# VHH binders against q9y6x5: the designs that were tried, part 16

Target 1, 379 residues: q9y6x5
Amino acid sequence: LPPKLLLVSFDGFRADYLKNYEFPHLQNFIKEGVLVEHVKNVFITKTFPNHYSIVTGLYEESHGIVANSMYDAVTKKHFSDSNDKDPFWWNEAVPIWVTNQLQENRSSAAAMWPGTDVPIHDTISSYFMNYNSSVSFEERLNNITMWLNNSNPPVTFATLYWEEPDASGHKYGPEDKENMSRVLKKIDDLIGDLVQRLKMLGLWENLNVIITSDHGMTQCSQDRLINLDSCIDHSYYTLIDLSPVAAILPKINRTEVYNKLKNCSPHMNVYLKEDIPNRFYYQHNDRIQPIILVADEGWTIVLNESSQKLGDHGYDNSLPSMHPFLAAHGPAFHKGYKHSTINIVDIYPMMCHILGLKPHPNNGTFGHTKCLLVDQWCI

## First folded at step 1 (VHH)

Design b31 (framework vhh_5j56_2)
Fold by ESMFold2-Fast, scan of step 1:
Structure b31 (fold): chain B 379 residues (1-379), chain A 128 residues (1-128)
Amino acid sequence: as target 1 above (379 residues)
Amino acid sequence: QVQLVESGGGLVQPGGSLRLSCVASGFTLDYSSYYAIGWFRQAPGKEREGLSSISSTYGGSTSYSDSVKGRFTISRDNAKNTVYLQMNSLKPEDTAVYYCATGKYPRSYLTEGEYDYWGQGTQVTVSS
C-alpha cells in the first residue's frame, strides 16, 4: 500500500564516468527510468556533508555537518575521530528516515549510509548496520531486501551506501583508465546484481530506486602541492581540516593569521568567514572556522610533506569534476527521460513527495525535479 | 605496491619496554590523506585486537583500547613515513604478533574491518 523508496549511493561517482566507460546494467536501468546527467552538490564537496544534504535537503551551514573533520567553538567538541557517532553533530537537521518513522509511523532501513547508525533527535533507523567497510555489497543488499520484504510496520524508506569508486579514485586518480575501467565495471556488475535481486524477490515493479552519489573526483599530482608550513608557523593556529579546504582556528589575532596566509600561494583562495562567497552557502554555522582556505582544482594542501593521493574531492562545487549523477527507476518515475541538472538539495523534497511525507523546511526546490515524476507536469 | 613493514619486535621481560616501527612505502603518510593508521595484535588462537590508532586529521588525534591506555603511545613521523608504537610496562598477556594497518577515514578506529592495507606483522614475546 504505501510507496517504497530505496536510495543507493556509490561514493565518488563522477558524472563524466558515464560518457567515458561502458555501463550495460546501468544503461538498462536508465532506459526504463530517468537520468539526471549532473547533480550540483553542496560545498564542501566531501562525503559526510553531501550524504547528509541528500537526506535533509539542506546546505551544510544549515544541517551542521560542514566537513569530515570539524570543531565546534561554542561547545569545544571535535568531530574527526572517535566522536563521529555523537548525536550532537547530527541534531541540527531532521533526516528523511526520522521523518518517515515519526510522521507516517513506518519503518526505515539503512545499510551504512552516513548518519544512520546515530540516534538523531532520539530516533535511529528501525533497521540499520553499524559502519564496517569489510561488509560486502551483497551482505548489505541482502539485509536491505530482507527488511524491505519482511517488516512490520513496513519499511518504506531504505538506504544503501558503497565506498567505491571513491576509494579507487583516490588511489589511482580518475585519469587512470585501466584501473578505473576495472573498478567501474565491477560497480556496473553490482547494479546488475541489485536489479536481479529485486526482481527475484518480487520487489522490482513496486519499488522506487534512486542510484546517485555525493561527489565526483579530480586528478591530483605531486607537482600541485601547497605547503602550508611555507606560509605560517604552526604556533599561530590550530588546524581543524587540511585539504583541499583548510579550516584554520587562529591562536593569535585573526587579522594577523589572515595576512600571513592571503598571498602565500596563487593556487589557494583565503577567506575570512564573513568573506566566503555567498554562492557556497558556507558561512552561517559555528562549526565553520574563522579562516577557510580553498585550493584550486587538483591542488593539495600539505604540511611540509608529499601526498600520494592521485585523486581528491572537496573542491568548488561549480566544478563539473565534483558533480555526481542521479538515475532512478520505479512507479513514481518516467521511462526513458533525460534531464540536464538538479541541485543535490532538490533530492530531499522529491523523495518526500514520493513517500507522501511533509518535508521539513529545506533549501531544495520541488519544481526542479518534477519533470522526472509521472504525477507531475514540467513547464 | 602499497606496503607496510613492521619492526622492533622481540623478546622482553615483564615490566620492560619496546618501540615498534611501521614504515610505509608506495604511499606517503600525511595529514591530507585522511587515512587512519592503526596497531593491532593477534595472540595464538585469538582474534585480532585493535590497540591504538592515529588519525591524519585535526593534528593527529589518537585512540587507545582500554587494555593498553596509559601503557602504549602511538606517534607519527611524517618526514620518515613512519608510525611508532611505544609499549611500556609490558605483561605476559601482551605476547602476540603486532600489525600496523591503514584505511581511509574509518568510522571505528580500533575495528579490523575498517583497514584496507596490512603489514606482515612483528612478533612480541613477553616472558622471563
Scores: ipSAE 0.000, ipTM 0.154, lowest interface PAE 19.2, mean pLDDT 88

Design b32 (framework vhh_5j56_2)
Fold by ESMFold2-Fast, scan of step 1:
Structure b32 (fold): chain B 379 residues (1-379), chain A 126 residues (1-126)
Amino acid sequence: as target 1 above (379 residues)
Amino acid sequence: QVQLVESGGGLVQPGGSLRLSCVASGFTLDYSSYYAIGWFRQAPGKEREGLSSISSTYGGSTSYSDSVKGRFTISRDNAKNTVYLQMNSLKPEDTAVYYCAARTYWSGLPKDYTYWGQGTQVTVSS
């Protein structure tokens, strides 16, 4: 039987939620599989960039999805919203579903994921759903399991994306234990539904399943705002992205804009593009603007207005609050193994190994994930 | 040592066709190479623009700019270490020097390509 992999993402699932809430279904999944306690994501810690890093193994500067809102200085194109379907934005990398389909006798299926409803290098998933947040988890699960069980050539790589707990994390903030407990219990029940469905269909014992996320969440407050309008008149720049990482395109001399911004707030770092810390791997792309502002954890950049967000992400990727986890179960994975940390770019070469695919050049290190795998010698 | 040599340029009437060839040396167009090869053009007084790219691995994933999509087709012959650009329905606006370029990473942007050919002139004129 060809190896099969289902990649599941619960958007905004902060790693330490696992320690602060009860997850009976996820805990049973982990007991017979593996857990990576922290996944160090890429900067900036946003949905589209990190989801694309999972499936390409590349830093954002290399795969080109550098934010949820972007401007390309060479072509003068704008990424107008997070659902932009222009292949131009996605074509700087080859995601795993494209690579999977180019190998002999393989299909891919997507019950949503950033990029799966876009023809990337003229290749789209064999089976996919156009992104629509109104589609229930149950309908996504029905479609993905049907495709895994009934396709020729066989579906060997499949994705399943869910918007929670990110939406509720923004609305309530991660410190709202009452509302977050309710949301996280629903997610655990969905994990239970997933496992039960795979067992009912005879898929469970032969399918590799990864459950992960793109980023975490941190608490925000009306007491922690940075008013950009108090720093600089908007006639001096075009704003490409606002918070918590602001992307500034100067209309005047770059040094003049930088000087107006650099001492404006003690809770924000201001970088000329070439001065962005090397550890971010966020410099070498035309979609990264000449000046980048990075707010401190829990601070929100605003334009002379209040923010209604009680939680946010996008912050420094060294922050544990920005980290998701990874859990996995299946014939490729050890049972009952716990690992402390991997980089989010390491997921791609691990998935390629499981599927028998040759990975495209990437920023991941296979050695970081080999202890999770039964066919690898660890240490 | 990586080298790229373009050929197949020339004079053609509007609506005509040309096939450009790019012969690669110093690396192989197979699954061991990890190269992408792209076609670019530059007209006098204009910026160099990307037109199309093809992966040297995995059966040749392809990409096209909007200006040439449906008119131009990129392909490769691994046995000959050659990449082709088939250009159909040529317009006077397609007049430019055409370059092939190679890199170890994916991008349609000229600055990201490390190895460049010498170029071949394409002129579309009555």
Scores: ipSAE 0.000, ipTM 0.148, lowest interface PAE 18.6, mean pLDDT 87

Design b33 (framework vhh_5j56_2)
Fold by ESMFold2-Fast, scan of step 1:
Structure b33 (fold): chain B 379 residues (1-379), chain A 128 residues (1-128)
Amino acid sequence: as target 1 above (379 residues)
Amino acid sequence: QVQLVESGGGLVQPGGSLRLSCVASGFTLDYSSYYAIGWFRQAPGKEREGLSSISSTYGGSTSYSDSVKGRFTISRDNAKNTVYLQMNSLKPEDTAVYYCAAVYKGSRFYSPAAYDYWGQGTQVTVSS
């Protein structure tokens, strides 16, 4: 029987939530599986970029989804949530579901993972749901489990995406213990439902399940705003993305725009594209704008306005508050093993190994995840 | 305090046009990802239906339900802190109370349950 893998993402699940809240169902999952306490995500620490990095093993400059709002200088196209189904934006990489379908003549299934309702390199997930935030977790789970159990060619790779706790993290902020406790308990209950459903269908013992996330969340405040209008007149530039990483396309000389911005606030860093720190791996793509502003943790860039945002992400990927976790269970994984840290790009080559796929060239290092796997030697 | 006030509803004949306005107060429409504004409607005996949304991101990310795509257009005027819904080629089936709603966290959430702040609604009746 071919190996099977279900990849589950709870958007915005900050790693240290595991230490500050109780997760009885997730802890039972981990007890008989593995936990990676921190996953170092890619910069910028936002939903679309990091979800695509998980399934391609590539930094954003290589896979082309460099932000949630983008402008491509070569083609003059604009990316927004309304045009995320244009294959142009997704075609700079090959996600694992495409590789799964093409190398082994196997099927893939998807419930709402970013990119799965788009034909990428003329290949769309064999079974998928068009993105619709109103579809319940239970309906997504029902479809995924039906497809895992009733498909030919067999579904060997399945994905499941859920919008929480990210939505509540933005609304309440991660320091609102009362509201976050309620939200996180509901997520733990959904994990319990997931495990119970897989057991009832006879899938649990032979299915590899990864539960992970794309980023964390940090507390924001009305007292921590950077007013961009106080730095520069908006007639000098086109704003491609605002906060906490602003993407600036100059309408005048780039150096003049840079000089107006560079000393405007002690709470943001201003980079010419070629000066963006190498550790971000955020430079070599036409969708990365000539000037990038990076706000300090918990600071929000605004345009002469107040902010109601109590939590946010997108900040420096070295910040522990931006890190998700990874938990996994199944025949490929050790039982009761804890690992400290991996890079988010390492998930892709690990998943390829589990599925018996040849990975496309990627930025991950298989050696970083081999200690999680029963068929690997870990000294 | 966040408030949304709708206006522009009324009685119109089939094939006619109306423009609804949603004035926001207590927060601002700008190039930030703090809020998306959605238009919803509810006809008697039906559940509340999402029609269109516009995000605060640059370029104005917009979405439309299949039932109104090509007939309705959402737009914003940031200087007036107002979102509009231009409704063309109106049908009797478009008769409903129309609501403006705001969600914290952009245009990702289209479901009524995801929206935190609601206007009181404005009645649109399409009848001869």
Scores: ipSAE 0.000, ipTM 0.254, lowest interface PAE 15.0, mean pLDDT 87

Design b34 (framework vhh_5j56_2)
Fold by ESMFold2-Fast, scan of step 1:
Structure b34 (fold): chain B 379 residues (1-379), chain A 126 residues (1-126)
Amino acid sequence: as target 1 above (379 residues)
Amino acid sequence: QVQLVESGGGLVQPGGSLRLSCVASGFTLDYSSYYAIGWFRQAPGKEREGLSSISSTYGGSTSYSDSVKGRFTISRDNAKNTVYLQMNSLKPEDTAVYYCAADKRGYTFSLQYDYWGQGTQVTVSS
């Protein structure tokens, strides 16, 4: 029987939600599986970059999805959202579903994971749904389970993406316990539905399931705004991305733009591209702009306007508020094992090992995930 | 296209029983794209209230409002693509138009249910 893996992402699921709220279904899943308490994601801590890092094992500067809004200085192309299906943006890496389809006689299935509705290196997921936020979790789950059970060649790798708790985290902020409790309770119920569906279809005993997320969430406020319009006039630059990491393309001399920005607010750091801290691994790509502004945790960069967001992410990846978790269950995983921390880029080589795939060169370290797996020694 | 059709309403004396049916078309109840199917009612001059729900997944879990708990029972027949509401020990205050609704988001008792039936009248009077 070929090994099978279902990778599930709940967008914006901050790791410490597990300590502050009750998740009876997720806890039952973890009891018979593994939990990684903190996953150190890549910088910038945004949805598209981190989702692509999970499935490629690469830092953003290496896989090319460096933000949710991008400009390529060489080709002069602009990327603004999940609806951009130009393969150009995604072709700097090979995601696991492409590797899965090209090695041996295997299929992949995808429900809304970023990049899966795009042909990458002339290969699109065997089964996929075009991105549409209005499609229910249950419809996504129905399609994934149908494809896992009724495909030739067999679906061995499947992905499932859900927009919550990110949308509610932005709307209410992570400190709104009443509203976040309702949202997280619903997510736990969806996890219960997922497990029961897999059991009823006879998939549960032979399927490896990973539940993870791309980033966390931090509390924002109308009292913590950085008005970029008070710092510099629009005639001096083109804005590629705004908050909390601003990507600045100068229209005049780069040094003049830098000098106007560098002392504008005590709550943001201003970097020339070559001065971006090495620990971010956010430098070696034409889509990273000449000047990058990084707001302090909880601060929002605005253009002479208020922000309605009570929560946000994108901040420094060393911040625990930006970290998701990883839980897993299945024949490849130990039962009842808890691990403290892995890097988000480590997920890809672990998944390749589970599926018997040869990984493309990547920034992950298989040794970091060995203790999770039954077929490995954990000294 | 998704459609919900209610039936089984009518006139009944206090203490009597009725069984309402909700026939779904355009989706299946077993492994449905809809997380919750709920029963709601609205009496003249009152807001619409949620009464009971049944999940199409999660083992078919059920919930009830305090006003009907112990008197009403929700069930499903997947072969007939139908949800039932068995109403026992009916009271005059149960008089209302009864609606079946489907919520693809899974928010039980939410007025944000995406698909609604046309309603069926239940009158409890001596």
Scores: ipSAE 0.000, ipTM 0.116, lowest interface PAE 20.2, mean pLDDT 86

Design b35 (framework vhh_5j56_2)
Fold by ESMFold2-Fast, scan of step 1:
Structure b35 (fold): chain B 379 residues (1-379), chain A 128 residues (1-128)
Amino acid sequence: as target 1 above (379 residues)
Amino acid sequence: QVQLVESGGGLVQPGGSLRLSCVASGFTLDYSSYYAIGWFRQAPGKEREGLSSISSTYGGSTSYSDSVKGRFTISRDNAKNTVYLQMNSLKPEDTAVYYCAAGRWYTDSLKPGAYNYWGQGTQVTVSS
């Protein structure tokens, strides 16, 4: 039987939640598998960019999903979210499900992973669900497991996406221990359901399962707002994305807009595109706007209004609060092994190795993940 | 999938009032500061015109086109995942198909190109 991999994402699962809350089902999963305690994600630390980095192994400037809201200055196109069916936004990279279908006579399956309901390089996931946040975890799991058992050619790569704990992290903030405890317990119960379902269907022993996330969460406050309207009039610019990374398209001279913004707040950095720090790998793409504003951790950029979010993400990817974790179980993985840190772009070449696929050129380093794998040496 | 359903259109006399409703499904208005819901209209042979927008945040920014400012009011009920357009002092020139739309834009939210999700529209006729 060919090797099989199920990639599961719980959106916004901050790595240090594992230290501060109890996860009996996830802990049992890790005991017989591997744990990477921190995954250093890509900048900006947002859902669509990081989900696409996981499956391409590329920085955002290279794969082209540079934000959750984008404008392309060359084509004049606008992007709203992962339900945008225009392949233009996704065609700057080749995600692993496309490679899986094109290199091998194999199928892919997807339950809501960003990009999987879009034809990319004329190839859509063999089985997929159109994005709908109202569809239960149970229904997503039922479809994925059905496709893993009932496919010809066989499904060898499957993805499953869930919106929590991100939605609750935004609503309550990560410091609300009472509400977050309740939410995270429900997620742990879903992990228990996932494992039980795979065991019941005879899939558990032969399936590689990765549980990961795209980013973390930090606490926000009404006391930490940056009012952009107090510094610059709307007539000078078009706003492409707002917070915590604002993407500014000037309607007048770029230097004049920059000068109005650069001293607006001590709690945000203002960058001309060419001055964006090299360590972000966030410069070389037409969808990155001429001026980027980066708020300090926990600060929210607003337009003369209040913010409902008590938690947010998108901040500097060096911040531990922005980091997710990775746990994995299956025949490819060691049992009871803990690893400290990998880069989120390293997940792609590891997954290609597990599936026997030749990776497209990418920013990941296979050596960073080899200690997780039974067929590799740590030396 | 993201779906928007308009209701509340109909025939009304000049000077009358209508309230349009836009019910959103597939996302929540309560948890996304980046979603803008806009109301647009299109009369036969004319371009689609942006009328009003509201962000999903509490106390969220509202925008109005000059043609409807002071006559139309946009509001939201996050518990019902619904955005309303209250239309007062209606004129024959307001006759059009009215659309609600969802996008991730916060600024320039009255541009049709900024919205990816569109309802099917509801007809409003103001007849003297």
Scores: ipSAE 0.000, ipTM 0.188, lowest interface PAE 18.1, mean pLDDT 88

Design b36 (framework vhh_5j56_2)
Fold by ESMFold2-Fast, scan of step 1:
Structure b36 (fold): chain B 379 residues (1-379), chain A 128 residues (1-128)
Amino acid sequence: as target 1 above (379 residues)
Amino acid sequence: QVQLVESGGGLVQPGGSLRLSCVASGFTLDYSSYYAIGWFRQAPGKEREGLSSISSTYGGSTSYSDSVKGRFTISRDNAKNTVYLQMNSLKPEDTAVYYCAASKIYGRYTSADEYRYWGQGTQVTVSS
């Protein structure tokens, strides 16, 4: 029967948490599997964009989920929030669960992964849960394991998403050792529950499991605010996204708006769309606005008000604080192997290889992940 | 579809208190949400006035118009998907239809045009 893969994301799991806190269950998982110590995510370092990059292997400008809040200037559509179900936003790419269902007579299963409750190219995940943050990790895991064991055609690709430690990272900030220790211990216990459930059901030895995340987290402060109202009147522009990457749609001449913003703060870079650094791969999409503001790490862009955020993400993807990790276990993976770095777009072609799928054109490089895999020569 | 439903309006005596509720559907009120919620009112024969806003971020940054600052408090209960406006020391001039509105990331009460989704309103009457 075909290989099986479970892809698990703990939102906002900063890579260096692994060095600063104890994870006995995750450590046991890694001991007989592989660890990539940090994963270089895509810009902007936000939840929806990076989760879609993991499953498509594409930069945000190519897959079209360019932010958690978006405006498409051609169609005049708004991405209303992270719960938008309009397939229009997701149709610029083909995620792996769609490929899995269309290339092979196989099923996909999903517990809350972004995009899995949306029909993309007229194909929705075979089994899915409509997004609801109130559903427990245990209920998500129960559904996924039931579908992995009891489906025809067989479920060969399954996803599981969990909102922590991102929610607590925002609330407490990553430097709050007391609160973050409690949160991360609970996550490690959930990893223990995951492994135990898979062992109990006889799935553990034959299932490939990837545990990863979309981004990290950095400390914010009331002492590090950029007030846009001190630079420009709100009547001159429509704000599509605010912080830490502001997406500005001018109501007047673009050059006039740019000139009002360009020297507003020493802690923010202001770009005309065509001047956005090439290394971001964040230019070639109608959903990227004419002017983009990028705050320096730990700085928050505000509109004449305070921010209670003690942690945030979305910053420059070269920052180590923005990087997640990847751990994996299963028949496709070496045991006890540690790797330093991969790009988040490299995960997609690796997963396609494990599942025996032909990848759609993508920005990942299979060679970057070869050393993780038992069926590949890496030296 | 995003929908907002106000409740809690009614008749109250001067100096009294009311708590308005705004129940959101079609999106979740949490720290991952891009929604900011604003409260607005419109009295008979007057323009729509912004009163208060709360952002989705981290319990919410709050702002208030000078006419209600110190008397009104905006808050949210993410578990109930509800935003509240606690109104204290009510005056006859507070008589109006009260609206809650949702915008994306920005939600200043001074910028009604930035709010895309609006409730139907709830009547508040302050009279003896």
Scores: ipSAE 0.000, ipTM 0.287, lowest interface PAE 14.9, mean pLDDT 88

Design b37 (framework vhh_5j56_2)
Fold by ESMFold2-Fast, scan of step 1:
Structure b37 (fold): chain B 379 residues (1-379), chain A 127 residues (1-127)
Amino acid sequence: as target 1 above (379 residues)
Amino acid sequence: QVQLVESGGGLVQPGGSLRLSCVASGFTLDYSSYYAIGWFRQAPGKEREGLSSISSTYGGSTSYSDSVKGRFTISRDNAKNTVYLQMNSLKPEDTAVYYCAAHRGYSLTFKEEYDYWGQGTQVTVSS
């Protein structure tokens, strides 16, 4: 029987939540599996970019989903919201479900993972749900488990996406212990439900399950705002994305806009595109704007108004607050093993190995994850 | 609509055996369904307790409460759309009305409300 993999994402699950809250169901999962304590995500540390990096193994400049709000200077197209289904935005890479369907006589299944309701290179996930945030975790789980048991050709790769704890992280901030405790307990209960459902359906012993996330969360405040309107007039630029990474398209010469912005606040860095730090791997794509503003951790960029967010993400990917974790269980994984850090782009070649797929060229390094796998040596 | 019908109850001596049957209608006990079937019992004046469950899909994952592990065995016959509870080494404490219930893949440990219940079958263990 071909190997099977279920990839689960809880959006905005900051790695150090594991140390500050109790997760009895997740701890039972990890006890017989593996834990990677920190996953270093890609810049910018946003939902769409990082979810696509997980399934392609590519930096954002390479896969083309460079933000949750985008403008392509060559085609003059705008990515207007998070539910944009135009294949144009997704076609700069080949995600693992497409590879799974094209290299092997196998099916893929998806409950809400970003990109899975879009035909990418004329291939859509064999089974999928159109994105709808109102659909319960239980309904997503019911569909995924039904497809894992009832498909021909067999479903060998399945994905499940859940919007929490990101939505609550934005609303309450990660330092609100009382509200975050309730939210995280509910997520742990959902992990318990997931494990129990897989056991009841006879899937648990032979299925590889990865539980991960795309980014973390940091505390924001009304005392930490950067008002762009205090430094530059709206007539000089078009705003493509605002906070905490502002994407600026100049209406006048770029140098003049840069000079107006470069000393605007001590709490943000202003970069011409060619001066963006190489470590970000955020430069070589037409969807990256000529000037990028990067706010310091916990600072919010605004246009002469207050922000309602008490938590946010998108900040420098070197910040531990931006890092998620990865836990995994199944026949491919060691039992009771803890690993310190991997890069989020390393998940893709690891998953290709588990499924027996040849990976497309990618930025991940298989060697970084091989210590997690029973069929590999840690050399 | 899901319907469950129990049978096989009766009077038995301590140390004896009984096999209970639960016939399901409204869904099939095969790979096309993600329902699980659980067995519960209730003695007079006591709360209903969970005993065992089996998934309705291929491979049929099973669970058992500590009070019945090693004595009771749950199984299914997909061709007959029936779940069985084989009860061995019966004790007077096993005297109760036994209920069959269907739920969506959750175990007895989560205390989720079951979607559908049978009418029950009486089991009496007495000398």
Scores: ipSAE 0.000, ipTM 0.110, lowest interface PAE 21.2, mean pLDDT 86

